# VHH binders against Protein LURP-one-related 7, part 10

Target 1, 182 residues: Protein LURP-one-related 7, of Arabidopsis thaliana (Mouse-ear cress) (q8gwl2)
Amino acid sequence: MADSETPYHPDPEDLRRIPVDLFASKKLPGLSSGDLGFADSSEHLVFILRKSSSSLKSLLDSSGVPLFSISRLHNGVWELHKGDVEKRKDLVLTVKRTSKRFSKTESEVSFAGESSENLVIKGVPFQKSCTIYSQDSIVAQTSLMYKLRQIYVGRSKFRLTIFPGSIDHSLVVAMVAIFLQG
Below, E stands for the ipSAE of ESMFold2; O stands for the ipSAE of OpenDDE; V2 stands for 0.75 times the mean of E and O plus 0.25 times the DockQ between their complexes.

## First folded at step 4 (VHH)

Design g27 (framework vhh_7sr4_2; at its last look DockQ between E and O 0.13; V2 from the best seeds 0.00; counts 0 for: pae E 6.3 > 2, placed apart)
Fold by ESMFold2, look of step 5:
Structure g27 (fold): chain B 182 residues (1-182), chain A 120 residues (1-120)
Amino acid sequence: as target 1 above (182 residues)
Amino acid sequence: EVKLVESGGGLVQPGGSLRLSCAASGFTFSYYAMGWYRQTPGKQRDLVADITSGGRTKYGDSVKGRFTISRDNTKNTVYLQMNSLKPEDTAVYYCAADYRYFGSDEYDYWGQGTQVTVSS
């Protein structure tokens, strides 16, 4: 069996789960000003996106510990590195816009290392519209909010649905964050 | 503040057993791979065992079959059960944590270590 250390080596248990919803909002308990939080249906933070500049962001765990840094190169390509913005580690993936026609955008995700899996992101960043494809399968998709409880779960900007598959949820969130930045 | 605290080290005769524990705090434990490394004076730290967030394990060749790594995500703790100990297992044992889903072997966070001494 192959011991691949690819940047998207998921836990096998994720392959047999129903879709997971995350709710993105700037108005969740525990967020610093300007942060975008991704919470579960119980309003518990799962990931935090923190902006350092227009070209540099951090994806944090729910305790505020840096998982990835997100940076835009001068050529317009986005890079995801493991680690803090001040101490970047291994390159995990890159995202490059491959098409833009009016407000419709397509981007290609390339993973670092010897990975054959290539993802395509399509949508309208201005409208928070984003779908991630692996070949013909949908990995994740933003959508209109749906009420999951008796009461509305605060003011949220969008819902992110992650379908069962081979891509780690933190990488999905990072790719969405990159794509929606424009 | 990320904190990893090892315990359970000590002096043991050859053939004995020890169980090391590492209590973790300051990060979302279930997201991280955890590992045990050891170091003898004048040498680099060597992998003893690691365990992914989902429970997959890997062992160094010299400890396979004798040591078992496990984790309890409800207690934010990783364990190393060390059986059939030999004098060459004498080292400082370090707990490590890393957000590992790709091609990096470097761990982000380290404990202060606990001494294990195997001597007659």
Scores: ipSAE 0.116, ipTM 0.572, lowest interface PAE 6.3, mean pLDDT 81
Fold by ESMFold2-Fast, scan of step 4:
Structure g27 (fold): chain B 182 residues (1-182), chain A 120 residues (1-120)
Amino acid sequence: as target 1 above (182 residues)
Amino acid sequence: EVKLVESGGGLVQPGGSLRLSCAASGFTFSYYAMGWYRQTPGKQRDLVADITSGGRTKYGDSVKGRFTISRDNTKNTVYLQMNSLKPEDTAVYYCAADYRYFGSDEYDYWGQGTQVTVSS
């Protein structure tokens, strides 16, 4: 949940002390057809995930400007680059599927540049179940949303909880999008 | 469409002051780091000052104590207040915008520049 007195925005220097909830939906104001939006608890659009093809996606700011491009390199391997597909700059991270047993999937996140700790994502993508781990600590977790009497409203509807930490929220959103929609 | 439009440049006497403004549009301004760079003919662009989305500032060594960078998220504008101007401050001043994440500090978007001339 966003702080009532502090407007939410993705700031890599913001070390929040409480978890932040974002809500993913295809039915938010400001979205184009096919877009998946991430909104704060007040339904303010924060990020847009736009699909160009099954192997190419972009993470955009709330105004539709590209922040990162997501590309599938091989089956089970995705790369996140800064910028749009045509103007890709730095490699930011790589997500590699390390295990798929039945419905359960595990992936590893490797950051580009200086040596840093890898993250592990575990879950059941078709159930919108995803937990991102930094060793034994939880970075973020998704859960399905139900409307009214716990009736699931749509397959793209889920809640993303980002726990306090040093990883930029846009990168967490990108990792979740890759894991659940890759 | 991302646009950065600089204004406030001009001719001033040594010791004078100028305030540069950069009007931003087409992106979610509050998410981005904003910076001022300057370029003199025959030289590369140098950092004058930058300000993160959270308001943390950094200055080039030659301007510390004389220049102040600030931002107004309600007006989508970044400012550079320049005091005690010297002839060596003569340059084209460029506004820049970047979405920052850990490990990145290169600017993606640039304005057209505004000329600052300090001379008698």
Scores: ipSAE 0.584, ipTM 0.810, lowest interface PAE 1.1, mean pLDDT 83
Fold by OpenDDE, look of step 5:
Structure g27 (fold): chain B 182 residues (1-182), chain A 120 residues (1-120)
Amino acid sequence: as target 1 above (182 residues)
Amino acid sequence: EVKLVESGGGLVQPGGSLRLSCAASGFTFSYYAMGWYRQTPGKQRDLVADITSGGRTKYGDSVKGRFTISRDNTKNTVYLQMNSLKPEDTAVYYCAADYRYFGSDEYDYWGQGTQVTVSS
């Protein structure tokens, strides 16, 4: 079974890594209309979230190649599968809402297969704000991007910060996408 | 164009050490999971080690405790430190890159491979 069952001790070099920021926007160079893009600090497109329906989405790389399919079951559980929506491969993880109090939402992430990793996502989807937790560690956080001297903050743009020692960035983006649509 | 270029392979005696390097270009390295696979003629390609974009690692059972995978995002390079090498470790070692969850058998990009031979 995968090393995922053993406590992870990050390499000292990994601890020296700085958080990675992705900027989510519907208005990015190279992005098609209707898509949500995630760009790096240099405004290079990294990921694309494409919505097919309210219950079906695709996460693509910057070239438009499907990485994951996101689907919602009738019971409200979200599933992430590898590959294209039309050619779904293995189940990667599920996201289940466990609590909704007012605007605050909590969801549990369960990984399929060899991973014993359990994650919790907490936040306010309406405010594009969430935090992904792995036990006592923060995996990632989102926040709205505020402009100086603006009274109204647009909800169409937010920053995703991924911390060192986390899981794959593509999965983080997928989980965030799932959580923020609720 | 995406490129993965392996280096560091060669001939080594049993019990010896090698360090493989894979230099990546043509994509944003820091967002990709990286992996090392090995293959012998007529056999399937097997996972040696992989590392997520965040730094989580996974190892094949046969190399646990002997091999270490690491990455340097400033150099766009992934490494495989191989200690206590055995004749059974003889193979072509391939570097791989992917956005997706580690442990996948399908990677987006592959290197050309580097030969590692462990022999007395």
Scores: ipSAE 0.235, ipTM 0.625, lowest interface PAE 2.8, mean pLDDT 86
ESMFold2 (binder alone), look of step 5: mean pLDDT 83; pTM 0.838

Design g28 (framework vhh_7sr4_2)
Fold by ESMFold2-Fast, scan of step 4:
Structure g28 (fold): chain B 182 residues (1-182), chain A 120 residues (1-120)
Amino acid sequence: as target 1 above (182 residues)
Amino acid sequence: EVKLVESGGGLVQPGGSLRLSCAASGFTFSYYAMGWYRQTPGKQRDLVADITSGGRTKYGDSVKGRFTISRDNTKNTVYLQMNSLKPEDTAVYYCAADYRFLGTKDYDYWGQGTQVTVSS
């Protein structure tokens, strides 16, 4: 329980109960040309989005291990599979554009599994604007770094805030990447 | 290259204790759920215990109160402390790693296994 006499050391599970910021950029140390990296507040690389083609991407961890393969079907639907394309395993989720307008785009996320609830993503992809909803709750939200006092501020650089919840950060990153680039 | 290397197995008498270790390399260990499974000849692998990246644990009914799973993210190692061992605990014990997310429950990587034999 709570103990005010000892130094507070939050359990790793308690860190999922506070918002987490990741910073997306193509100009992070450790990236290969064309990669999009996601770094924590201390500028440590956490995830790498690697493009193999216009219809095929991989999300890797900081060690370069593929977590997910991301593929676009002929009908425009995106599928996320566990593992790399060559070592692909189970389908995790599907992302489908449900509305596409200049000022507002919407997508629906369907998880593999009979009891899974769908998520909704709304935003303006070309402005790196994206909010992921689970019913009325916000899962994650992106924002351009227009108000940060940084010497480097680009439209390809944005902040991703992940709110406390049950969805793994890697899945949130993958959904954001699909929405903004698909 | 992903590697999981188990150690600590052996022969022990009923009522004895063993501590298994699994050293992991080639992936970002702290992001993965880790588990211990066991298998006897002619049977499927059964869950012994697992632990999430955040430290939450789950145990198989036959080992609750006797076995404890733990992890050390600084050493990239997962442990299984086995107390009050019984002859029915005799099996090959496998370490497994899984990038767990909503809708999936299968493990991605497996070690080669370590033999535990409980006999008088």
Scores: ipSAE 0.068, ipTM 0.464, lowest interface PAE 6.5, mean pLDDT 79

Design g29 (framework vhh_8k46_1)
Fold by ESMFold2-Fast, scan of step 4:
Structure g29 (fold): chain B 182 residues (1-182), chain A 123 residues (1-123)
Amino acid sequence: as target 1 above (182 residues)
Amino acid sequence: AVQLQASGGGFVQPGGSLRLSCAASGFTFSYYAMGWFRQAPGKEREFVSAISSSGGRTYYADSVKGRFTISRDNSKNTVYLQMNSLRAEDTATYYCAADYRFLGSWESEYDYWGQGTQVTVSS
């Protein structure tokens, strides 16, 4: 007899190797006023960026649970800590602007307590343009969604593509949020 | 220089099949999503299909869904379009395109475009 036929199911490892697209918008269901949401292609919320002040933000999951607090220091350096602003725990990473020429900006990401090489972020924040580099490879990239087949999208909407790798999606979203907001 | 060379077009009768190929050079192919677009005489260019950089995700226009299959071979820097059950309305010049920023149907988002290959479906 012939071998039994099994239904095709994607290998979980193959799914992990697929680039992930998130769409940033202030008009997604489940958002509070002023929040920036990150949703999948079906508009299902994955992350929420909440602003408390010009120097203090929080990244939350879709249920409103705080993942990270994001704070700007007196010297302009940004720090990412686990937890919310009141229950802030360990420092995760620091983002420092290393270059700015007109609208073009470069920043360096340093991980706390890790032997990893620094990451570099380059782009034009006001255009929602950002590329995160690990050495010569790309971790993530944003693009402004201002024309969709004769439909124009507002400047507050952009796409974030996260390429396959070892960095958690929440950390990539946090780095992008830091770079584009400050 | 960046090059996208489409091939495999030709004349075929309704109900027939063709396989298009697009050979890429001059950029890191495995980092780019690839798309197929077509343009019929006197019409605007329209989306046909797209495939993610890894090959794990695909998108199809409703007009071709179930008839066309997009695939890629990153070791050969080539994207393919298998076209089955061809109809007269599939007659067009077919273009391949590369998009670093997105897997999708938005023509304006694609970074690099190839020269076309003509497909004519006629009895």
Scores: ipSAE 0.000, ipTM 0.115, lowest interface PAE 15.8, mean pLDDT 77

Design g32 (from d02 with S31Y S104P Y106F; framework vhh_7sr4_2)
Fold by ESMFold2-Fast, scan of step 4:
Structure g32 (fold): chain B 182 residues (1-182), chain A 119 residues (1-119)
Amino acid sequence: as target 1 above (182 residues)
Amino acid sequence: EVKLVESGGGLVQPGGSLRLSCAASGFTFSYYAMGWYRQTPGKQRDLVADITSGGRTKYGDSVKGRFTISRDNTKNTVYLQMNSLKPEDTAVYYCAADYRFLGPEFDYWGQGTQVTVSS
């Protein structure tokens, strides 16, 4: 079966022009217990974050195909590898916590490629607050979902806005997941 | 389970046409870049054509203007229309799927379909 709607993420050139919202929730159709899902603006499931342990996670597409394995080393550094946990391939990026002052956390993202500049993630993980910076530019930002007078829901429901740029949506989701999930 | 199944290969005379199809299942087809590669004996696989999730196409130099890649997200199928076929187009043609955000290598490959161009 195919959706009647176009994909939420168009080709790479369109990604440089259009902000994209993804909505994170543990209460989406198609999720297994404990999974965190990311849905597009049409409420279609796009990514699944699956937790195997506190130190091991996987980012899957909506069909359950593994995109990345996410592992925490004993030194506290998180590594993102292409593919399944059991079939780990190339290292894509590392995330290191560089600062923690009470609830405020900062982490640095280092890509495995030679020419890549480091990114910085700042926020308050338990409040689902996260902003990813590339130098002076915002790559992505999370926020809790709100009604006019109230915050909608607690720790497992938030919006992720990805701003136009060259960084792939799946990598942004993975970085946010690492930062917010610990 | 991810599966790519090619069809439409065969024997054709120079100047003829073939339409290859690749039926995909087990993943969200519309979000993946799809491509066709070919391999001749003793050589590495070469890009024939690829198409992004948004429909942007790229072609190998030897096929540009003769081949057309297209996709139908409703049928989870990618196509390669091959016109003005030449003997040097003889190869095994492979369908590939890449979540293009994962890098330059395609993540899923079909088994291949033989195309032979001879008189």
Scores: ipSAE 0.000, ipTM 0.223, lowest interface PAE 12.6, mean pLDDT 77

Design k13 (from a19 with D55G S56E; framework vhh_8h63_2; at its last look DockQ between E and O 0.08; V2 from the best seeds 0.00; counts 0 for: pae O 11.2 > 2, placed apart)
Fold by OpenDDE, look of step 5:
Structure k13 (fold): chain B 182 residues (1-182), chain A 120 residues (1-120)
Amino acid sequence: as target 1 above (182 residues)
Amino acid sequence: ELQLVESGGGLVQAGGSLTVSCAASGFTFDEYAMGWSRQAPGKERELVAGITSGGETYYADTVKGRFTISRDNAKNTLYLQMNSLKPEDTAMYYCAAYEGDFLYSEYDYWGQGTQVTVSG
């Protein structure tokens, strides 16, 4: 069971000045089997991605409280809704893959509501590598965690770097999850 | 470079059996969900069977009870045992790899395919 911790709230100062690293792994303390966890640099669990099915997932805070539901439509578009999968609330954003190649995948993110912000995600899911762009600015980036002298790098772990900006970290995590697994 | 090489296809009589195989290389096979899809002439490609990295299986309704998907992680090989074959099963069969979740509609990688023809 995930540890009941206080919900993660990024420091406003961090959002303005310094990048934040999250470390994704299926093997984290307090993480239930099958879940994907995102931990901070102090190894505190921040987010949990729980899979309900191949087309339905939940993003939870460290206390296990549902933040968002992720669903894939028949047309391949991903939707992010507020709340639990059983009690989905408002649509938050959609993710649509616009290009799929072995060496490059691109997706477009459209926010619901009055937000005119459009994001593009580019990367190679195989390498757990993606970059979220807001026009010419980088919102976030993922990469595998390489160690010196390693001839093999597991794909079960990766680092997410969230750069200073106004986008909620939970949304970034959700978008990354969608991109890498969708 | 990631490679998927299908083999084992051929001509078989209705009611017969056939096993197709997929040799995988260039990626960590045991971390991927794998699947078989097929495409018949003039039809869309459809997922036939899938198997997660954990060994959970999925089958299309059209092949349930007749086909069995399995994997040998030690050999980086995916299998599809096809029994009680029907002419409707005639198609190019593709091995597919899924980088993330097992997805029913999309796959990330696929091979060149192996032709399975079932005569009536």
Scores: ipSAE 0.005, ipTM 0.271, lowest interface PAE 11.2, mean pLDDT 84
Fold by ESMFold2, look of step 5:
Structure k13 (fold): chain B 182 residues (1-182), chain A 120 residues (1-120)
Amino acid sequence: as target 1 above (182 residues)
Amino acid sequence: ELQLVESGGGLVQAGGSLTVSCAASGFTFDEYAMGWSRQAPGKERELVAGITSGGETYYADTVKGRFTISRDNAKNTLYLQMNSLKPEDTAMYYCAAYEGDFLYSEYDYWGQGTQVTVSG
């Protein structure tokens, strides 16, 4: 674990060699009413998504400290800024929807500054389904948690799997939140 | 309690047009994403159109270019304008509401439906 409080000192690079799952739900221990939580496999909160309006959300850490603000421009482009919705700082990235079909929804992520880290997100927001691509590599993807038969699967909870790589997990969660907002 | 009531269904000739509507009550309509699904006898329920609280629209490939979803937040009403109707559009059409945006929705809420029948 990459935690200074643990007596086990796993090599951080070894921990990043396997996928990490986060579980999204509105019904998690310690979660305030109205928030969407992202928890690890032990149901410990890692991130909290708080909605201020249809066009304005905050991504918080497990202690409720603001990491990013998520806002939509009138032209439909989404912006991610460091800091809280009331104290926005640097622009981090933008997300632009390039296809709005249910079976073929796509968005392009552009990082601010001199970064060449453009990403593509493809999926079906209505089914809480998406995959984030960096060129030909998969960065992360979502899946529904209970698939007994596809016709009757619930859509209230989903799993986010983040594959080994260099993209910060909080950015992955923010991009998923933007893409799946509908 | 959340209530969705569809209306405007009926018999229409192939190539014709029809508008179905959904009256909503018991929730803050402008905070919900809304949608239309349909189910024909012997087939799976199919999502045909959706609209976010901010007005962004989504369509199934089978209806894109022919159907238009819209909402009137002042009247708490969802619409589906269906043009160039085909016999395969014959189905029960259901209004759906998604608590919050799609991301925050835990369950779908459905009306009782309105029948659309397209004669060949």
Scores: ipSAE 0.045, ipTM 0.462, lowest interface PAE 5.8, mean pLDDT 79
Fold by ESMFold2-Fast, scan of step 4:
Structure k13 (fold): chain B 182 residues (1-182), chain A 120 residues (1-120)
Amino acid sequence: as target 1 above (182 residues)
Amino acid sequence: ELQLVESGGGLVQAGGSLTVSCAASGFTFDEYAMGWSRQAPGKERELVAGITSGGETYYADTVKGRFTISRDNAKNTLYLQMNSLKPEDTAMYYCAAYEGDFLYSEYDYWGQGTQVTVSG
């Protein structure tokens, strides 16, 4: 019987090279009424999205600590600000809708502080369809989850797959949340 | 009680046009995103068009350029104008209401549907 266990400790960078799936649902353990949760494959809550108004939302960690505030300036224009209570709110990124055709929406993400490379988000918000691109490489992608013949009133869930890269998962979730608002 | 009642379905020739309507009651219509889905016998239900409370529209690739979704908030009515109809558009068409926006909203209610049959 061959030993299938590796004798060496896995490098944390090797573990980060595997795509991460998060599942968005309003029906997860630990959520308050009206919250949208992002959970891992074991249904452990990772992020909470909370609506304060139609133009203002907060992204929280699993303990309910605010990470970011999301503000809609106009239809198709959003800003993400850091929600750290120990510092003044800093602008993190801006999302602007650059194109809207019948079946597809495109938005551009601009990071604050540096002339960092812009990201592009493409998809159809009402179908929970969203792909984030960096130089034509995929950063993250959503897919609407249906069980065959099990479409129920009040039961739409979507999967968010985050591909290995340098962008923090909380920022990816925030960008998806901004884009899918419509 | 939230109610959605679809109407305007019928038999139409391929290449023809038809408008289906959805009358909404029992909620603040102008605060909801609205949509149209369809289901043909033996096939899965698909979302074909959506419109936000602000009037932004979205379409599935299968109906792009042929269908137009619109709303009349004064009449609490949702419309789907269908042009250049094809036999594969034959389906029961359902109206759906979404509380808030597409990110937070799940289907709040589905109507009874209206049948569209495209021949020829």
Scores: ipSAE 0.313, ipTM 0.610, lowest interface PAE 2.3, mean pLDDT 79
ESMFold2 (binder alone), look of step 5: mean pLDDT 82; pTM 0.828

Design k14 (from a19 with D30S S53D G54S D55G S56D; framework vhh_8h63_2)
Fold by ESMFold2-Fast, scan of step 4:
Structure k14 (fold): chain B 182 residues (1-182), chain A 120 residues (1-120)
Amino acid sequence: as target 1 above (182 residues)
Amino acid sequence: ELQLVESGGGLVQAGGSLTVSCAASGFTFSEYAMGWSRQAPGKERELVAGITDSGDTYYADTVKGRFTISRDNAKNTLYLQMNSLKPEDTAMYYCAAYEGDFLYSEYDYWGQGTQVTVSG
């Protein structure tokens, strides 16, 4: 069978200092109805988020191959597993809501198999705003593109900026997808 | 069909108060996050307030401390209580619904909104 498009793959040997912007939208070329896509600045689809239910989602590459399954557990906990929703394998990380306030939500990310470093996500899911922190460093940040006299680009489109670092872009997108569920 | 109908706008003097409301139908209101946006002539649309299904609220810096968003799930109605109104608050006010998953949420504005005019 022929491939439709080569999946996005970050090159770990080509370390760049330039942040990468992805744009999230339900109105991207190549998306199926109901999917949320993440595209690069040239509008090329990089990742697809597919909703199976309110508590179950899949993150896929641009070719529709499942990378991770996201499960929302009762009590404000989410789990990310390798593979699709039918063939879930290893637990990759757990996200737990630690604080929920009127102006600020906070969550902690714990990686499976690692006992040393947690990430922290802070923001306002309603506004599509979040920042992922590794200690005092910013890993990634999102913002809604149509607020406070900013450019209006249509319905609920938002930008995700990923800063240079060692965390795979697919994991950053998954963490953002988990946090912005509220 | 999801439908939102805004009402309660009018003319009010600077320093006054006004409450606008949004009647919702065609969906399970209690499961949706709701918000208020406004647009003044010649200006960009601004999200001013939001409320989740669990009652958590958001406010833009332009209205924080003056506006209060609330919901009545028994009446399927969203409210925005506006206090200490300024001429700069003059705008058409629209309500919006978000599916109970903010990641997939979309702003949908239905009807013509409700006009709020503040004279100074």
Scores: ipSAE 0.201, ipTM 0.548, lowest interface PAE 2.9, mean pLDDT 79

Design k19 (from a19 with E99S S105E Y107G; framework vhh_8h63_2)
Fold by ESMFold2-Fast, scan of step 4:
Structure k19 (fold): chain B 182 residues (1-182), chain A 120 residues (1-120)
Amino acid sequence: as target 1 above (182 residues)
Amino acid sequence: ELQLVESGGGLVQAGGSLTVSCAASGFTFDEYAMGWSRQAPGKERELVAGITSGDSTYYADTVKGRFTISRDNAKNTLYLQMNSLKPEDTAMYYCAAYSGDFLYEEGDYWGQGTQVTVSG
């Protein structure tokens, strides 16, 4: 007999009390050639990013099931839809690049439907530098895995830290993937 | 389709300077992020410098403070100014155009390369 209740549908805020690290690499166990994988600290694959073209990508779960499609539109706008690039469903969010100033890129994230507040993404895509903000709070941040390995950063190796909050990890990964497209 | 041709490589003495150029053919050069990668015999290819369509720059730690990347969209040309050259900078230098996909850093278009040799 447990002395504490276990809810059937857990509160995402309670489940994400500590930061979670995901590691992005093209050279992960169980990953197909050409794909970018996101793995936990034990090298267990969690998400797969698959490129269909320069303007079309799919985010898949570890079993290869499509979660979202990412499409780049004219005017530097990206859309995230549920489902695969060939089987797109409802629009989830739109990312618009708002600033391309020297040494810093900025984008705004707008959720579809009756919305809570927009998110802001800032960083330098070439350096795998990306921070997602919800108002004054950090949602997630990318960083180089090791300074001594910075010469390999250009080969899609980086760490993604997701801070405690209510945004699903798959959406955070999708937003990072959109922003790091340049 | 965008086509890339590198030029300006050659032999230079240690401590010297050299500028390599990449000429692009096409009407959409200004929409692409551009980069310089290098490869020496027996070594892996290294991304040396990059510049976005918005002029944000990236430099590998091995060249930071010595190399400068720039672009001239009116001339469809990418440049890499290399200062304080070292023998370790000896490599074939390749330019690449990216459709904005820094996530993979696979170039959509690549040139044939230009050889830089640093003596001394």
Scores: ipSAE 0.064, ipTM 0.430, lowest interface PAE 4.3, mean pLDDT 78

